VH-VL binders against DNA polymerase sliding clamp 1 (pcn1). Designs and how they scored, part 4

Target 1, 249 residues: DNA polymerase sliding clamp 1 (pcn1), of Pyrobaculum aerophilum (q8zty0)
Amino acid sequence: MAKQVLTYIDAKEFAYIIDSISVLVEEANFLIRNDGLYLRALDVSRTAMVDLAIPKESFEEFPEVEELRFGLNFKELKKLLRRVKKGDKISMEFEEGRVRIKLIGKSVRSIVVPSIEVVGEELPTPKVVYTAMVKAASDVLATAVKDADAVADEVKFEASEEALIISASSDKGEVEVKLDKNSELVYEFDVKEPASARFSLEYLVDITSKTSKISDIVTIELATAKPIYLSFDIPAGGKISYFIAPRVE

## First folded at step 17 (VH-VL; from t2 with heavy chain L103E)

Design u4
Fold by ESMFold2, last read:
Structure u4 (fold): chain C 249 residues (1-249), chain A 131 residues (1-131), chain B 103 residues (1-103)
Amino acid sequence: as target 1 above (249 residues)
Amino acid sequence: QVQLQQSGPGLVKPSQTLSLTCAISGDSVSSNSAAWNWIRQSPSRGLEWLGRTYYRSKWYNEYAESVKSRITINPDTSKNQFSLQLNSVTPEDTAVYYCARDEGSPESIEDYFGPDAFDIWGQGTMVTVSS
Amino acid sequence: DIQMTQSPSSLSASVGDRVTITCRASQSISRYLHWYQQKPGKAPKLLIYYASSLQSGVPSRFSGSGSGTDFTLTISSLQPEDFATYYCQQSYTFGQGTKVEIK
């Protein structure tokens, strides 16, 4: 029988992608289609969604299948991925009820993990008409979010024609980070209508910290009192992105 | 107990404006978890969502593509009502018009997949477009 | 845009019968499917939301199941007041309806 194998050249990048997904969920389904690898999942409280798309062209080997679905527990996968060395490839061979995962470098290290059944169907895309978009250095967003976390459990994003303001306030203090549209750290700035929303910091610190290891650039999209959309282009191709629901007043 | 009471004329001439009002009791038109919809029903089209208005730190309107150029839905916070105006009507706009609430959880991603279930409906208004 | 197709378009049944109505979406809509009952001259009434959750005040003989693209509304023992038209809905879109008539 022909083997169903997927090989990603940069195993360390793949490890960062898994770390980023695992912020929201402990397990999830991956979906392999004829054009790429996909994942979409909600956290348990349904306040945040992660979306992954990696085109088949980003893989050294990619299965020829109409559709292959497999679920993984990220705790076990992350144990293997901590052993990744620079220059390693990662290969996944899909078998009945299990996945053989190989780290391919100077030597081959492998583990077999169960393919688990994760209940759930493909989720719809949130229907939001965004009025503000900012592309910026991803480490700037990560720092701003970490600063906000030091003083509050919620952060406010305000986009105007001139700047994006990221702020938080509590009895412990106040922080404000201003990303002026003309800053060298702001690569694109398109505000058709001012936007303002507040978000829980529960996931944002880890999301921005882990994804900044994948991409130097974040795209931020906002609309007043609507979910924030954060997207990160993967160097080998594709995108990892997040929706986070707003806090109400 | 939340109730929706509709009012407005049942006969409109072609090319004129269809205008209906939905009065809300037991809830607020500016509720931060509700959205206020107009839906119509005819033998040829069945149930058809037309649009909604809702408040989330500002007023939002969403309209079906089929009527987008002709429709306006307006809230009135002082009367706790919302209205439908459909311009340039034709006999194809003849239908029973309903107002309806969808109630969601704005702090959940699920609230943003479009209207949630319509849990409260007005009594319906038959509108005939004829000359 | 997502199309919703109900089956059958109509059916005849007797009091006490088990009735099953299906709704199919053209793409996955996960669990976000709702069912309504409508009697002549009345507004639709919500029965089931999120595929399987029973709305408050709705008799337990009504149940819903399914996910993804295929959904089912079941009436375990049809009562005289259940002769009506039933609609499914997702987001902006309603199915065309299923009329349940007296045999």
Scores: ipSAE 0.844, ipTM 0.898, lowest interface PAE 0.5, mean pLDDT 92
Fold by OpenDDE, fold request of step 21:
Structure u4 (fold): chain C 249 residues (1-249), chain A 131 residues (1-131), chain B 103 residues (1-103)
Amino acid sequence: as target 1 above (249 residues)
Amino acid sequence: QVQLQQSGPGLVKPSQTLSLTCAISGDSVSSNSAAWNWIRQSPSRGLEWLGRTYYRSKWYNEYAESVKSRITINPDTSKNQFSLQLNSVTPEDTAVYYCARDEGSPESIEDYFGPDAFDIWGQGTMVTVSS
Amino acid sequence: DIQMTQSPSSLSASVGDRVTITCRASQSISRYLHWYQQKPGKAPKLLIYYASSLQSGVPSRFSGSGSGTDFTLTISSLQPEDFATYYCQQSYTFGQGTKVEIK
């Protein structure tokens, strides 16, 4: 019998991860492989994808399995995670057909949830050749997207050799945020070819606001009229990332 | 009704350039919901995707790694067609070449998993590489 | 790269038979698999898309199932016009084909 316990040392960080994932989906399948924890899911409209990859080294305890798939309803999980405090750990014990989730802090709170089978198999990786990559402060992106949301339903990203411009316009007003390649808020800037694309703000506001709690840095990859790729390095290790399909009309 | 009509020589000498054209009817080569592909078929290699061209605010080209260094796919909006050029051909390039359309939804992530289903095909062109 | 393997490479069947063709992907491709029929001297014809969706104009005797790595094309009752070679496809990759011949 193999050990089947998963323990993430920073429960608060894990809660933020769950919050970020839950922007797109209410439930999803996790996949435990011998090297880490993985999740990939599309939203109902298939316009956005979230990807999570956390290496086993990021965990205090990791199941000794070749592969284990388990689905969770995030609404139920969040009921427990609402009580997360700084310093708490989260542990998952896997049994046949169910998962015992423990929040370990000054006290230990646990719930047992069914290991649901969410419809869908492992999704392919979108094949996009990006021509622009900008690594910047995540709060800058979140703020820019928030501002855009105040005036429009979609936002435009334009990357040139000099700057990344995030803009939105409607009868309500116009917003423009310019990130110069030499800005102190820009950590890396690589534009091989100018890129321009528009995106719905439906998920971006919540994605950027919630992920900014995970990482202070966001990597933005852009190509003209292609999905935007947003990636956030998880401090404990791993990455959470998103593909958002462009608006073409 | 969308139709693809292929044209081009069926015989090419080694080291020369294979050139084919695919004329589109009932759709636009610059449609933002379609991609235009070249696929070849041979007994030794089976069905092999070679590349595609499509318009999404700008023209994009994707090529198979196996032919990337030798292949060029060009759209022609004026004639509503797209072409295939394969340079430095060898007998291994002998095959039936097909143009085909895959239609997708650019606003869906699924559209970017690669070529979708090929719902429209040209009639095929047998190309023999021989001295 | 994803590899696709069809099984069998060929089979013999009679009119009215239930025919099953399998396609296996080297890694999970979810439901993003398509099936084609090809007759000699003709281009492939799309039969099933997204593993189980029947292409317009295709007889209902054709059906597809599966997800992840294992997929199946089924002809519930083989008709004379169904003798052909069938291919599965995912994105850039095609299976090697399955030839359905007359018994």
Scores: ipSAE 0.905, ipTM 0.936, lowest interface PAE 0.4, mean pLDDT 95
Fold by ESMFold2, fold request of step 21:
Structure u4 (fold): chain C 249 residues (1-249), chain A 131 residues (1-131), chain B 103 residues (1-103)
Amino acid sequence: as target 1 above (249 residues)
Amino acid sequence: QVQLQQSGPGLVKPSQTLSLTCAISGDSVSSNSAAWNWIRQSPSRGLEWLGRTYYRSKWYNEYAESVKSRITINPDTSKNQFSLQLNSVTPEDTAVYYCARDEGSPESIEDYFGPDAFDIWGQGTMVTVSS
Amino acid sequence: DIQMTQSPSSLSASVGDRVTITCRASQSISRYLHWYQQKPGKAPKLLIYYASSLQSGVPSRFSGSGSGTDFTLTISSLQPEDFATYYCQQSYTFGQGTKVEIK
């Protein structure tokens, strides 16, 4: 009976958020609670997790519900969102078994998609005590992982008291990128204990490329042989973040 | 065939240190996919996880908040064992103590939600704290 | 902290009965719940991991179901060797146990 509507004033930013989530999954459950919009999903191989939290204050219009859960397939949504222009708003109207999605600009364009059943319950947060944290320009990280990908299928992150070193090596070559703690591209550097871990590049290039369109700053958290945590603050409020499991030595 | 063999005294006086050892056969204490746990069981508290030690390029320890000020769990790679030391014991520490393995997949995010299932257990050691 | 509540605390049953034991978490733990059997004087024995996966060597009369907050262990046709106490576990926390006794 009562229709429930969520409106995000910056449709382009929302599109970048959806693109970033889609690196890991083609469909996922969204959860609307009285304080915000949430999403948490694992990729099929369970090696990476994406986490989204956007507080209700970031929305122009937000449903009054205790909890509303809906699953979306991103294929059709992404097609609509690729044509978003500056100044467009996006709204989602939730109905029984479907979602009406509108791009609101000089004209109103809309699509109705089914609310699908995505199997899975809300996932726990990985329990990691991080010993190293670096905030840096997000495009610097994106460039570093792209350079590593040209050489290998794994990348090594090493945090010392003086620098974060991102490196890769194979019979095709070697790459090393050093982010000195005093670099102008490093905004915060807090290493309580040195940390070292290796990660698959399978998702990292796309994650860092897509998320650099959302945020100019990445927070990188490391602990030896533990999942890397990458987080990106959303300009309108909230955060998108990723855990990527390490490779075994 | 992985097996855990416990040893240590069954009677400890109040204020002393409870000390137990768990010997591992068929696996390594430094296995990069396993973690080595101590769990106790008493009528008043049931099954209670105390802590674990594990190797992931370095040694990690995790301890339950209820005992973290008094507990130490140490690996011994030369003997392929791990130990429990619980300081300043009281009669409330009287319990059956078990060592146990949890085995996971460190290249999966699921491994990092806390201990996985405990698939291998030692036989248990009844420890009584009494003067 | 996540609390785990088992029910019932105990039950009486006869050989051949279908037995159902439940475990409820105070918040979602997805599928990451495990079930154990413990006989007097013995260590717990893993039966079910990740809510529904049978551990190797466990009879097929044991099954697990559920996800999120509500989980069930079922024994289809109870056998004499199944009289024991059953525990659920997630992460650091065990349920308080369910004792299955002879009627």
Scores: ipSAE 0.831, ipTM 0.895, lowest interface PAE 0.6, mean pLDDT 92

Design u4
Fold by OpenDDE, last read:
Structure u4 (fold): chain C 249 residues (1-249), chain A 131 residues (1-131), chain B 103 residues (1-103)
Amino acid sequence: as target 1 above (249 residues)
Amino acid sequence: QVQLQQSGPGLVKPSQTLSLTCAISGDSVSSNSAAWNWIRQSPSRGLEWLGRTYYRSKWYNEYAESVKSRITINPDTSKNQFSLQLNSVTPEDTAVYYCARDEGSPESIEDYFGPDAFDIWGQGTMVTVSS
Amino acid sequence: DIQMTQSPSSLSASVGDRVTITCRASQSISRYLHWYQQKPGKAPKLLIYYASSLQSGVPSRFSGSGSGTDFTLTISSLQPEDFATYYCQQSYTFGQGTKVEIK
């Protein structure tokens, strides 16, 4: 059998992807299909979901398989990824019950980890009809969420025909960030129906801060009292996205 | 104890509108932890989900593609009930119609995968489409 | 669209028998599968939710197992009142049913 090898050119970018996924889960299953690499996982509380899709064209080497599932512990993987340097490649070689992960740069560093089977199967896609879509600078969202986190445990998103408002309030203070549809930081703005929802800041701060390192643009989709959908295009190709369930009064 | 009581005519002429009502007791039609569904059953099509209505700060409706152009589900908070209207019926719409509740947690992603388990059912209404 | 297929479509059994019904999904649905019992002229009754959780009031002789694409409903010792049609359900879709008849 030919060795099955997966090689991602930008190891630094891959490290950021893993870091972003790790916000919700400590371990997860990857799925390799003939067209790309996929991951979908829920956090322990089942309040947030992460979805990763990277097409095979984003890889220098890609296994020729119909389907290959493998689980990784991200804590162990991140130990290796902390040593990533600019220009490094990351390669995964799949063996029986093991995965050899290599960082390829001026030198080649490798670790062998067990191929674990993480509890859980492929999850369904949340079915949400969104009424508002905003594409904006990812750092603006990250900053707004960070500001909200300074004063509250929850954040409110309100989309109107004129603007997206991100706000939070508590005894500690109030925060409001207004993104006008004509702002230079807003690239697309489409609100078919006004939308309002509140979300826990438990994951949002880390999600937005870490994903902003992957993409300069974030797509925000909103519907009243529905999960927020955040998507980030990966420069090498593909997408990382999140569903976060709303808080209910 | 939560109960669903159905009412409406069992005979409808072709091209007319099928109308049924489901009265809720022991729960609220505007509960944020429940959705209210219509399901029909026939020998040819088996059990078929038609649609549902639920309240999450506002009212939401979801319909099956097979009947989307003809179906309307309306909640009535004043009477604590919800209704089914199916327009332009044909003999293919002959079936036993059920109202049913599915529960969920709006703060869980799992709540948005679609209808959950139907734990409460109405008694069913046989509707025959005939001239 | 996800398709649900039950097996068998019908089976004959005697009181006291162990009965097993299978439901297969066309793609992985994790544990989001539910089982119902339906008797003639009555509405379906929820038996098992989320693949293996027993609904309140349902006898312990009923059990469910499985995850992903393959699921099983088991009646450990068939009772006279258990002769009925059983259905699996995932979200918007139901299986075609399995009729358990008296042998």
Scores: ipSAE 0.913, ipTM 0.943, lowest interface PAE 0.4, mean pLDDT 95
Fold by OpenDDE, fold request of step 21:
Structure u4 (fold): chain C 249 residues (1-249), chain A 131 residues (1-131), chain B 103 residues (1-103)
Amino acid sequence: as target 1 above (249 residues)
Amino acid sequence: QVQLQQSGPGLVKPSQTLSLTCAISGDSVSSNSAAWNWIRQSPSRGLEWLGRTYYRSKWYNEYAESVKSRITINPDTSKNQFSLQLNSVTPEDTAVYYCARDEGSPESIEDYFGPDAFDIWGQGTMVTVSS
Amino acid sequence: DIQMTQSPSSLSASVGDRVTITCRASQSISRYLHWYQQKPGKAPKLLIYYASSLQSGVPSRFSGSGSGTDFTLTISSLQPEDFATYYCQQSYTFGQGTKVEIK
C-alpha cells in the first residue's frame, strides 16, 4: 500500500487514549476510514468492550484511503508514549507491512513496529435500551469506583428520579456515593425508569481513572441488569466509550 | 429435553387479533440465560423475527420495528409459557408462526448483540388472515 | 440494518456431492452467523452456530467457515436426508434461503 500519514496534534491526549484502551486489551485493530479512526475490541473474557471513534478533523494529517486496517501492540507503543511531553505531536506513517510512529517535539523520536493483524473483525454494537442517563464530573465517578474497590469486588449502580447511587458492600465495609440530580457535579440527569445493575470492578477502576485524564465529563447510561455504558468525549474530537456486562444475581 | 409446544387458532379475520401460545417444557420462561422469541415465515417475506421476551431481574421485551405498534409478547410464569398477540391483522400477516429459544450469557457483552442462535423451535402454527 | 444475501438461491445436486452455500453480510458481523436446515412442513433446525461450531447431534459432514462478511456452509457428501432449504441468520435477520434439490 501507498505511504500514508496520520498525525494527532496532542500526543499526551493520544497517550491517555491508548492507556485507556489498553485497560481491556493488549493489542487491537484500528480502522481508518475516509471519515475517521476507529477501534472496537472486547477483553479476553468478553465481559467488556471498548469503542473509539475519532473524526478525521481531529487530526492534522489524515490518510486518504477508503479503508485501512492496522493492529498495534499497546505495550510496545506505550514504551514510546512514556516519553511524551506537553506540546508533542504523534504521527504514524503507514508502509507496507509496518508502521513508523513518531513523537514530534523538541526532538523527534521514532519506532518502527510491524503492522499486525489482530484476530477478530469489526464487532457489532451492543443493542441496549437505556432508561437512565447521567452526565457528571468524571473524577466523581472515578473516586466512587475507587472507594468501592477498597471494600468489594463488585459495585452497584442505582438510578432513580432523584439520584444516582453508587454502592458496594462486603465484610470489609460499605461504600455509598450519592449523586443528586441537582448536584453541581451533575450536568444532565434523565431517568425515564429506575435502573439497577451490578458490575465487576475488575476494569472499572482503571477505566474511570485513566479516562478522567482525557475528559472531565462522563456520560453514564444504565438499565436494569444490562451492560453499563460509559462514554467520554475527547477534547480534540471524538469519543471513547465502554460497555461492561452486568453481574447476574 | 427442552421442548416448545404451540397452540392457537389458525384462522383470523382482518382487523382482529392474532393470538398464539407457546408452552415450555424442560426450561423456565424466567431463565436468565434464555430468551423466548416469535418468528414467522411466509413466501413473500421469508423468515422474519417478530420479537422476544426474557427475564433479567425484570421482564424485557424486544420487538421488530415492522410490528412494534401491533405486537405484544407476554410471559406466564404460572404456566411456564409465553404468548403472542398481534393486533389489527391483515392478509400480509398470513404466515407460519414459530416460537423459538435463544440462549445466552447475560454476563457476556456478546449476549447483547441481539438474538443468538435459535436452538429450540416450536412445531409452527399456520395462521391465515382471511374474511 | 444488516442485509444477508445467500448464494445460490437454489441448486441441484446428487447424493455424494460436495455442496457449498454462501452467505454474505452487507457489513462485517465477525463470527456471529448461524446456519439452519429446514424441511417442508417443519421448523428450522440449527446446524452451525458462530460460523463454524457444529450443533450437537448434527452430522460431521456439515461444516461452516468464514468471518466478517463472507460465510460458507459445506456439506462434504450430500445424503438423501440433506435435501432441504438452508438459511443463514445474523441476530434479527435471516437470509432468503438456499434450496438444495435432487438433480
Scores: ipSAE 0.913, ipTM 0.942, lowest interface PAE 0.4, mean pLDDT 95
Fold by ESMFold2, look of step 17:
Structure u4 (fold): chain C 249 residues (1-249), chain A 131 residues (1-131), chain B 103 residues (1-103)
Amino acid sequence: as target 1 above (249 residues)
Amino acid sequence: QVQLQQSGPGLVKPSQTLSLTCAISGDSVSSNSAAWNWIRQSPSRGLEWLGRTYYRSKWYNEYAESVKSRITINPDTSKNQFSLQLNSVTPEDTAVYYCARDEGSPESIEDYFGPDAFDIWGQGTMVTVSS
Amino acid sequence: DIQMTQSPSSLSASVGDRVTITCRASQSISRYLHWYQQKPGKAPKLLIYYASSLQSGVPSRFSGSGSGTDFTLTISSLQPEDFATYYCQQSYTFGQGTKVEIK
């Protein structure tokens, strides 16, 4: 009987990916298909969605299956992942009703967790026609969002022909960060139509801080009063991305 | 209580423009949680979504691919109504035309999977395209 | 584009019968399916939204179930006023309809 094993070469990177997903959800379904690993989940309030796709080529070892689904609670997995060292690999061995998870380096650290029942089916992709796209340094976005959080619970993204402006205002103060299209920290700037929307900061600080450890580059897409789309390319291959619904008005 | 009242001619000649109006009472055409749709029904096509208009900080329009080159849906905030114009009609456009509201939660990702359920419908207008 | 297939296209039943109507999607649509009742000469009426949530004012004999690709509308005890055509809908598309006739 061939083992159903998935091995990711960079356990540290995988840990950051799990941290990034767990901003929105404590548990989720992973879906293994013959071409890759997938995950899509909504937070409990249904205001944000995370999407993960990692092609099979990004794995050292990948199961030979048409489709394998497993639900995972991230709490125990994250405890193991706090022990990850440079050069460790992570493997997942799928057994009936459980998953054996190992950090493989100079020593082996492992846990066995149940495959849990997570309610839900594969979610559709939001249908948004974006009019503005900015590709920029991810730590610049993370810093801008963190600065906004210091003064408010909401942040405004405003894309014009010349710049992306990230701002927040309250009785505690005001913050404005301007990413000029000619800035060395802006790698692509494509604004077909100006766009403006407001978003809760509830998830944005953690999303941007966690994902900046995965990718140096973020792709930001906007349309007026529509969900923001944030996308982060994974160095070993694949992508983690987020939709966050706007605040009304 | 929200009500939709349709008006417009029931007979249109081929190659002409079909024009219908839907008046809204008990809600606003510029409601930030609603979208205003046109749907038609015929024996050959069944129920067919044509398009919608809605306000979210600006006006948006969405049209079905099958008709998007011929259709226009316009809001009228002063009269609290919205219209359908379908150009260059043929006998295959003969149908009962309905206006309908879908109401969602724009602060939820689920609102962006397409129209929500159609909870309020107009009475319907039979439109015959014949020479 | 997602294809929606209803079955059966028509059925005959007696008062008191349990009636089940099926709607299948060509790919997963999660729970985002809605059911409508339409009587001759009238506009459709929303019965069930998000697969299983009963619209206000709809009798409790109506229920919906399913998620993913397979969905059902059930009338637990058919009444004479339930003679109608029933439609499912997801996003921009409707099923072809199921006509329920009193035997």
Scores: ipSAE 0.820, ipTM 0.884, lowest interface PAE 0.6, mean pLDDT 91

